# VH-VL binders against p39998r288to527: the designs that were tried, part 14

Target 1, 240 residues: p39998r288to527
Amino acid sequence: VQLLEMESITSEFFSINSAGLLENFAVNASFFLKQKLGGRARLRLQNSNPEPLVVILASDSNRSGAKALALGRHLCQTGHIRVITLFTCSQNELQDSMVKKQTDIYKKCGGKIVNSVSSLESAMETLNSPVEIVIDAMQGYDCTLSDLAGTSEVIESRIKSMISWCNKQRGSTKVWSLDIPNGFDAGSGMPDIFFSDRIEATGIICSGWPLIAINNLIANLPSLEDAVLIDIGIPQGAYS

## First folded at step 5 (VH-VL)

Design v02 (framework fv_canakinumab)
Fold by ESMFold2-Fast, scan of step 5:
Structure v02 (fold): chain C 240 residues (1-240), chain A 119 residues (1-119), chain B 107 residues (1-107)
Amino acid sequence: as target 1 above (240 residues)
Amino acid sequence: QVQLVESGGGVVQPGRSLRLSCAASGFTFSSYGMNWVRQAPGKGLEWVAIIWYDGSNKYYADSVKGRFTISRDNSKNTLYLQMNGLRAEDTAVYYCARDFWTGYAFDIWGQGTLVTVSS
Amino acid sequence: EIVLTQSPDFQSVTPKEKVTITCRASQSISSYLHWYQQKPDQSPKLLIKYASKSFSGVPSRFSGSGSGTDFTLTINSLEAEDAAAYYCHQSDSWPLTFGPGTKVDIK
């Protein structure tokens, strides 16, 4: 059973809506990432080192984008973590209602948004904070990278520049993809043959269930070190 | 290769001044808090001062407060300790030390530079 | 200031024996305590951070434990290369302070 179908079953049987599942993901994923960023010792008020920087690369067209903004909000609020988001489209062009809603809450909680890779590079230079983690949320189960790029030449160019920037951060920066790394088919784990640019992810954060395509991802993504399952609160009875 | 190299130590008379330098290489200097730690001959370690990654905050041991000034130049990857009003009890090997990335544990140390305050 | 006291001041140990070094803080420092090794004529080296977390590359025979005011560094089986001075260091409160050190020699 696919991740989206399991979410639908849960909502129907137990009246658990998608917003509740989204918050469960964001809370648990933020706890996991805060530990990866050094936990309580590093994230305390008097740390002599810069606050870690987390960069979110997000799509406006899928559930992964909404998850990333909710995650970013929790990181901003509680962790002394700097978060900057760059969308696959202009901020004024956001269409998905859940992405819009999560973006508004993210901004109210101190999250930052930049409009281009150039602006992102300038912000990084100004803050003088190490980019510790990049969260890849440009593709999810409900939208392929080819689908996004096919929308417009402007979006295609933008996505390619975002992937290129992300892969250049490979040094001490860890790249975590939400559900499925950009440039791979969600069902098979095989590279998207119609769009050759791919994120060189260090790890994958899955919500609900392990990826069915993980063996193919391992074979085609040598950078992959880890895959972690985040419990989003689907009741045991929904699987019966 | 991650390295810290101290320089500027020497023999100086009581009441005089001395400036120590610590040259950093092999890591992004501007991303780490830096410390000075000293050790009198045959004695234990004594923390002296800290400076935050961007120079925005500093703390000192009470024994040196008002006499020593810690500073840094991130464009030159260099840490400094300006030592004024030197006393015999300031005689020690002075180490620069980098904060561990989670803060306040010292993971990289220089070789040290000897300061002798003697009349 | 938080005063750290180490025990013992000195111990001479037969190779392969277990060594325990204690560090006591004058007030609670939670887990903000670190251990360093200093060999003769060398700079200190970080061994254990935050009471119990081994620093990368440190041999598994070194371990740390404790919280609050009482902390212990253990060397499960002493090797010749472990002859050194060992220092605890607290990072809970300003000013940062070190213990007076414990010297470990081989018999």
Scores: ipSAE 0.391, ipTM 0.752, lowest interface PAE 2.8, mean pLDDT 84

Design v03 (framework fv_canakinumab)
Fold by ESMFold2-Fast, scan of step 5:
Structure v03 (fold): chain C 240 residues (1-240), chain A 119 residues (1-119), chain B 107 residues (1-107)
Amino acid sequence: as target 1 above (240 residues)
Amino acid sequence: QVQLVESGGGVVQPGRSLRLSCAASGFTFSSYGMNWVRQAPGKGLEWVAIIWYDGSNKYYADSVKGRFTISRDNSKNTLYLQMNGLRAEDTAVYYCARDWYSGYAFDIWGQGTLVTVSS
Amino acid sequence: EIVLTQSPDFQSVTPKEKVTITCRASQSISSYLHWYQQKPDQSPKLLIKYASKSFSGVPSRFSGSGSGTDFTLTINSLEAEDAAAYYCHQSDSWPLTFGPGTKVDIK
């Protein structure tokens, strides 16, 4: 059993609507991840190694996908970091309106989107950059992985291939899940009994958890080493 | 297992040339900047040269500039040091060393290869 | 070029005692200072990067501090396996340079 470190990171933005909360999350989470990538010393222009690569595995139909793209935008916009995103569906008609808006801004800031695990691996070879962080944003609080996979056989196969790829990267790559690792129930922290494939996360980045959920995740996810709590600017915010 | 293995050292006469090689295994060689560092017998470490991950940039210590050339072949996972106009003061164990991801800290070192310049 | 000076040149220490090694730069190098350990007949190993950040697998008894021109490597409680030469190295400016080294031996 690994000891978990809980860290609070604050934001100075005071907008309480959904767009403001998402932006506050993205700003604070990006500072945390830049530090995990080596900080200002690593990310300076005159580096003999290629820029670090962050891969985002995101839902294109839920809140977690929008959060991940906003985070990716801040990473590629301000910090000599290469970002590639792979969506669970990659269907134009299925994308949430907030995901579409964040995708447009993300692309304008230099973010790249690929449509398959094969394309992802090809892009990685072309960039010749080490994958140091994978961000898991496929599920979140409002949608289970089995719910996403249940929409079609094609999407189910795609999600399973994304999870398999992600777990194979563990070794030299750190996996950070937004809010809840794929394959676990957000409210309880227990494994999703209707979908057996799960992300073996190194850490979790969240805006709040019930104590029961974190304890169950620790018991059921041996790979978990860290957890960080992001302050998104809620005046009466209660975080676990 | 991440490993760097130097070769090509030996005894050479002053004014001659020698080429060192460093074979890399266990990591993606083309994703790292590489260095040569030397150590004269019983003395401290001296940085010699660096080459960027793609070969696009190189820097040298003043003591070797114009005489030594660093190069790499990413398809063979190999780093080279071409040493021309060798002098007695070039006698040293030569290490190849990998830049850590945070740039310019050397996280992996080879075992070294001895170069002796004597008449 | 930036010249690094280490103090002391040599230190003989009783086991379990605290060891402090100082590295001074001829001009400011911010936090671009790294520490290496080299045991007899072995290659150097990275201990501390960017003045204060421990490298993976390095025992917690090793710590680094400092910024600008003055840097310190501390071994909180010396073990027998810590007998080695210790080198500082700056990566602020070209050419890269190492300190002359500090040899730590066990009494």
Scores: ipSAE 0.120, ipTM 0.625, lowest interface PAE 4.8, mean pLDDT 82

Design v04 (framework fv_canakinumab)
Fold by ESMFold2-Fast, scan of step 5:
Structure v04 (fold): chain C 240 residues (1-240), chain A 119 residues (1-119), chain B 107 residues (1-107)
Amino acid sequence: as target 1 above (240 residues)
Amino acid sequence: QVQLVESGGGVVQPGRSLRLSCAASGFTFSSYGMNWVRQAPGKGLEWVAIIWYDGSNKYYADSVKGRFTISRDNSKNTLYLQMNGLRAEDTAVYYCARDWYEGYAFDIWGQGTLVTVSS
Amino acid sequence: EIVLTQSPDFQSVTPKEKVTITCRASQSISSYLHWYQQKPDQSPKLLIKYASKSFSGVPSRFSGSGSGTDFTLTINSLEAEDAAAYYCHQSDSWPLTFGPGTKVDIK
């Protein structure tokens, strides 16, 4: 009985803590990205160029995907930033409850979702706007490429198509990976040798940084120009 | 690689019309706001007009409002300036200029085309 | 409309000397001010955007500063190729306006 009472208290605490950490990441990361998109001058309602286009490549089943949708929501809700999200699976098949909740709010704030690389390219054509930023949120720390590869040939093919599309956008488009670029091991920063394609990230936005991973990413990812640590407000000693 | 080329300038009598064209190449024309800026012989720069990337919005200098019309054809990568009711004070080199991606700073300029209004 | 005033109208400067050009707005324009260089019989070229941000490929001797109503373009050490007219331009409000220009010649 006492265990049920303790479960209720701990569940409430960790639910609030988890939501708070996600919001702290999204707010601080959105501020950073708005500056990368030209800040106040670029994001004026009277700008003569197309509104900046940000494309999110998101996992349906891990923390990285949830963080990306929360970030996308903040980018949408302040206005004058267009956001399109493409998931690693069909949006009708989203697994994670937190990803589903963030996706619902994201859509209410004007965010757009497409279901294939082909649909993404079609949507981009209607906007007549170049992609300025791609947010890579497919892998994160929660999932290895071997985990992804083991799920389905359809999912594996889809992810490879998304990686290929993303790398093709490089030139004037900046690619920012959340925590770890897809195709690299989160703990070590080493390339996953079992995948032919990897995200050629311009930069990394993370809420924590393993020193081993940073050294190995620098050695193995020539496209990498920057790494940004976002303060998510975790109290010392808190579990999450 | 990135270029803007103006054409259509010439000598016209007061009260008549002239249409200027600006051909864009080497970039995605439909992704940028475009401007016309003029410069009278021996004088400074004067902004004339702007058109949004999709043609949805336009603004003009007071000196040309009601007489000049800016337009674009994104399928042909071409910007236009229709000039009606020309006056001697409209004599100038007319430049087309591209907005920088942050807007309103002009990063690419054409070579200019001379319009002379004389009787 | 917002009127921009430039000072000086003209200056003749010895090579390697520091050049300062000022632009004053008739009302506050925050940081929505840009600087252009125009050589004789050539099109203008963007130097500095949004008061202080150098445009790509512009030599480091060019810098911009200021906000509100008072802005400055500085050429730290004048080179022969810098002989040109310099214009400020505001994008804060409609209509967009340019300053009258400052002509810089080499002695």
Scores: ipSAE 0.328, ipTM 0.728, lowest interface PAE 3.1, mean pLDDT 84

Design v05 (framework fv_canakinumab)
Fold by ESMFold2-Fast, scan of step 5:
Structure v05 (fold): chain C 240 residues (1-240), chain A 119 residues (1-119), chain B 107 residues (1-107)
Amino acid sequence: as target 1 above (240 residues)
Amino acid sequence: QVQLVESGGGVVQPGRSLRLSCAASGFTFSSYGMNWVRQAPGKGLEWVAIIWYDGSNKYYADSVKGRFTISRDNSKNTLYLQMNGLRAEDTAVYYCARDWYTGWAFDIWGQGTLVTVSS
Amino acid sequence: EIVLTQSPDFQSVTPKEKVTITCRASQSISSYLHWYQQKPDQSPKLLIKYASKSFSGVPSRFSGSGSGTDFTLTINSLEAEDAAAYYCHQSDSWPLTFGPGTKVDIK
């Protein structure tokens, strides 16, 4: 809520639309993650190791998913980062218009999409590369896991499989959640009492600080090592 | 628990051939470029050869070009160095070394295997 | 090929003293320079990668600096276990090359 209110105020007073804020987030977050993947040394044309693999776990129906696809697009534009996305629903007719638009551009830039955890694991085997970064963008501020899971047993099973897969990778993989880790309440930072599965995030990338949530996440998420605030161009006056 | 173990070293006469092996364990061998680096007794380190993670590319030091061949078998987690036309100046401890994940810095090294070329 | 030169070739120092080792490249290698430590009868170990970035588990007394053609490895307060040979290595262009090494002994 805090993040959405800041974006609304900025758009109203300065004519900065949601697409502009989305791009500012994606560009700045991509620079940060490219550094985490080894920077220029690793991402050169000539390298003896396979290109780094980034997996995106995204909602196809909320703002967090759209942000993740825009981020993935900027990552794969270099040609030296492999990006694979797995959606929570994977149903074309349920896909949000903003997510659909970002998905189309993401594909044109070399991004890949898979339809299941099994397909994801098959793709990983083909690339002969362990996942180095997982981007968690399933929940966001628009929706809780319990809200998403409550609509369908199929969706619930799928989300649980995605969380389980992600947590199994954590030992050698850094997990970065966009705004709020999956399985936590965005407003409070407390665990979602209606849904027991949670992402063991290593870090958080956000465009605004829900101060109470960050403090509670630090107390309740022992895997958390880092938190980064990405500048999306909102003037300080808009925070008041 | 990440480990590289070289084998195949020994005493050999000039002009003969020798094949070194490097067994990898504790990591996904097929995800890393691999190197051979040698050190003559009492001397410094000399890079010998590199092979890409999938075997698609190789480079050699000028001193060994045309005589040494680097290869790998990802199904056996093993790196090889085929040494032909051995000369006295090839006498050295041979180390296998793994490229660090951003490439070309060597983060893991084996214990080395001694090759002595003498008449 | 790129030639690396190190100075000094040898130094004997008292524990707790600061040690500086210089590596110079025959042409610019940007930041593609790495430092290794080799103790007697042991394999080399990576200390500093890409001129200034400490490798995991390396004590904070080790630091690297430089870019282009001139690079320095510093041991801020020498400990007994630091007696070793130190090598620079460039990864800018083929063939890869090492410096001749600097031997550090404890008095």
Scores: ipSAE 0.134, ipTM 0.621, lowest interface PAE 4.8, mean pLDDT 83

Design v06 (framework fv_canakinumab)
Fold by ESMFold2-Fast, scan of step 5:
Structure v06 (fold): chain C 240 residues (1-240), chain A 119 residues (1-119), chain B 107 residues (1-107)
Amino acid sequence: as target 1 above (240 residues)
Amino acid sequence: QVQLVESGGGVVQPGRSLRLSCAASGFTFSSYGMNWVRQAPGKGLEWVAIIWYDGSNKYYADSVKGRFTISRDNSKNTLYLQMNGLRAEDTAVYYCARDWYTGFAFDIWGQGTLVTVSS
Amino acid sequence: EIVLTQSPDFQSVTPKEKVTITCRASQSISSYLHWYQQKPDQSPKLLIKYASKSFSGVPSRFSGSGSGTDFTLTINSLEAEDAAAYYCHQSDSWPLTFGPGTKVDIK
């Protein structure tokens, strides 16, 4: 069973809603990423280097977008970390209720949102900070990039520009994909045949069990160096 | 490929001034805090001064406070140390050092430049 | 200022022997302590950062430990190229300070 279906089962039988599972993911994932950014030493008020910059690439059509905004909120709130989010659509066009809710909380905690790759690059130049981590949350288990783009050339072009920008940051930047790297099918681990552009992820952060197609993913994503399972508190009975 | 090269050292009389330069290459200079560390002949290391990546903050060792000024020019990838009121005890090899990305550990060092304060 | 003391001042060691260098801080500095190696007529090199974390490219025979006021640098099996001065450095509070150094020579 996919993680999206398992979350639904848990909410129904154990009265644990999506917001609770999302918070468990965000707290644990933020702790992991703070350590990747240098931990307590780097995140001190007196650091002589720029505050770490984390960029979130997110969608409003899947649960990973909401998870990414919750994660971004925790990074902003407690870590002296700068976070900028860029959505696959205009912020004014967000429709998913959980994504909208998490976006509102994220902004109240100091998170920043930009509406284009050019605006993102302008913000980076103003901060005089290279991106150290990109969080890829453009795709989840329930929605492919092809599904997000639909028949819209505007959305497709936007997604492709975001992927291109992300891949250009390689070198000093580590890319962490939430659950499944964009451009890959979650069920098979094979490239999405209907959407040719792919994020060259450094690692994956899974919010539940390892994907059934992990071997295929590893074979088709040579950039992948790490995979981390974050415990989101799903009771043993939900998996059995 | 990453390099720091100091220059400007020499022999100078007590009470005079000297300006040291450190030319950085092979990395984004404007993204790192920078330090000066000195070493008297046959002695240990002594931290002298630090400057934040954007020049917004500076700290000095008590022995040089009020006499030395650290500065940087990010457009030229260059770090400076202006040394005024030089004393015999300022005689040392002066190293330029880059902060590690987690701050205050020095991962890249220059070759050093010798300053001799002698009458 | 935080004063760092190192022991021993000088140590002459047979090749392949284990070397232990101690650094003690005058007050707690948590884990904000770093170790440097300086070979004759060369610039210092970062060896261990934040008490116990090896810097990239540093041989595995070097390790660091400790927290608070007591810190140790260990060389598990001394090689000829390890003859050098070793310095501890604290980054907990201003001004930043170094220990006086420990000189390691090969017998």
Scores: ipSAE 0.311, ipTM 0.716, lowest interface PAE 3.3, mean pLDDT 84

Design v07 (framework fv_canakinumab)
Fold by ESMFold2-Fast, scan of step 5:
Structure v07 (fold): chain C 240 residues (1-240), chain A 119 residues (1-119), chain B 107 residues (1-107)
Amino acid sequence: as target 1 above (240 residues)
Amino acid sequence: QVQLVESGGGVVQPGRSLRLSCAASGFTFSSYGMNWVRQAPGKGLEWVAIIWYDGSNKYYADSVKGRFTISRDNSKNTLYLQMNGLRAEDTAVYYCARDLYTGYAFDIWGQGTLVTVSS
Amino acid sequence: EIVLTQSPDFQSVTPKEKVTITCRASQSISSYLHWYQQKPDQSPKLLIKYASKSFSGVPSRFSGSGSGTDFTLTINSLEAEDAAAYYCHQSDSWPLTFGPGTKVDIK
């Protein structure tokens, strides 16, 4: 069973709302990423090294975008992790109500948003910090990059520049994709034949059930080193 | 390969000054706090000074405070220790050491440079 | 400042024997204690960080334990290459301080 269907079953039959599932994802994913950033010792006020920089690449056309902004909020709310978000569209063009709501809360908690790859690079220079983690939330189970790119040449160009920027950060930077790396079909785990640009993810953070297609993804994404399933609060009854 | 190389050590008379340098390679120097640690002949390790990744903060051991100044040039990937008012007790091998990414523990050390203060 | 004391100052040990080195802090430092190995004419090397976490590449025979004021470095089966001075170091508060060292020789 696909993760989207499991979330729907859980909400409908067990009265767990989408906001609760989103918050559970964000809390548990933030705990995992804080550990990857060095944990308590790294995140102390006395640390002589730069505050960790996390960059979020997000879309407002899928559920993963809202999850990424909620995650970013938990990361930056601690005061010792810097988070910058770049959307696949202009911030003023966000349409999804959940993404807009999570974006507002994210900004109130100290999260930053930039409008282009150039602005992102300028912000990185100002902070004098290399990007330690990129969170890839440009695609989810409910909308592919091919679907997004097909709507406009401007959006297609923007998405390609974001992917190119992300892949250039590889080396010291770890890329974690939420649910499924962009450029892959969620149902099959095979590359999207209609969109050739793909994020070279280091790892995947999944919520709920893992994809049946995970073996296909592992075979077709050589950069993939890890996959983590986090608990989002789906009741035991939903797993039977 | 991550490497730190110290230079500038030598023999100097009491009351004089000396400047040590530490050249860093193989990592992003501007992303790490840096330290100086010394070791007198046949004795143990003594932490001397730290400088934050951007030079915004510094701390010193009480024995050198007011006499030594730690600094860095991130454009040259180089750490410095300006030593003024040198005393016989300052005779030691001076090591450049990089902070662990989680802070304060020293994961990379240079080979050291000997400073001898004698009259 | 926080004073660290190590015991023993020196020990000569037969190969394959277990070696235990202790470090005691003058006040609580939680788990902010690290262990270094220094071989003759070489720079120190980090062995154990934050009391009990092995640093990358360090042999499994080295382990650390303790919290608060009492800490231990253990070498479960001493090898000839382990002849060195061992230092504890605290990072809880300023100024940073090292213990006086423990020298381990092979019989």
Scores: ipSAE 0.320, ipTM 0.734, lowest interface PAE 3.0, mean pLDDT 84

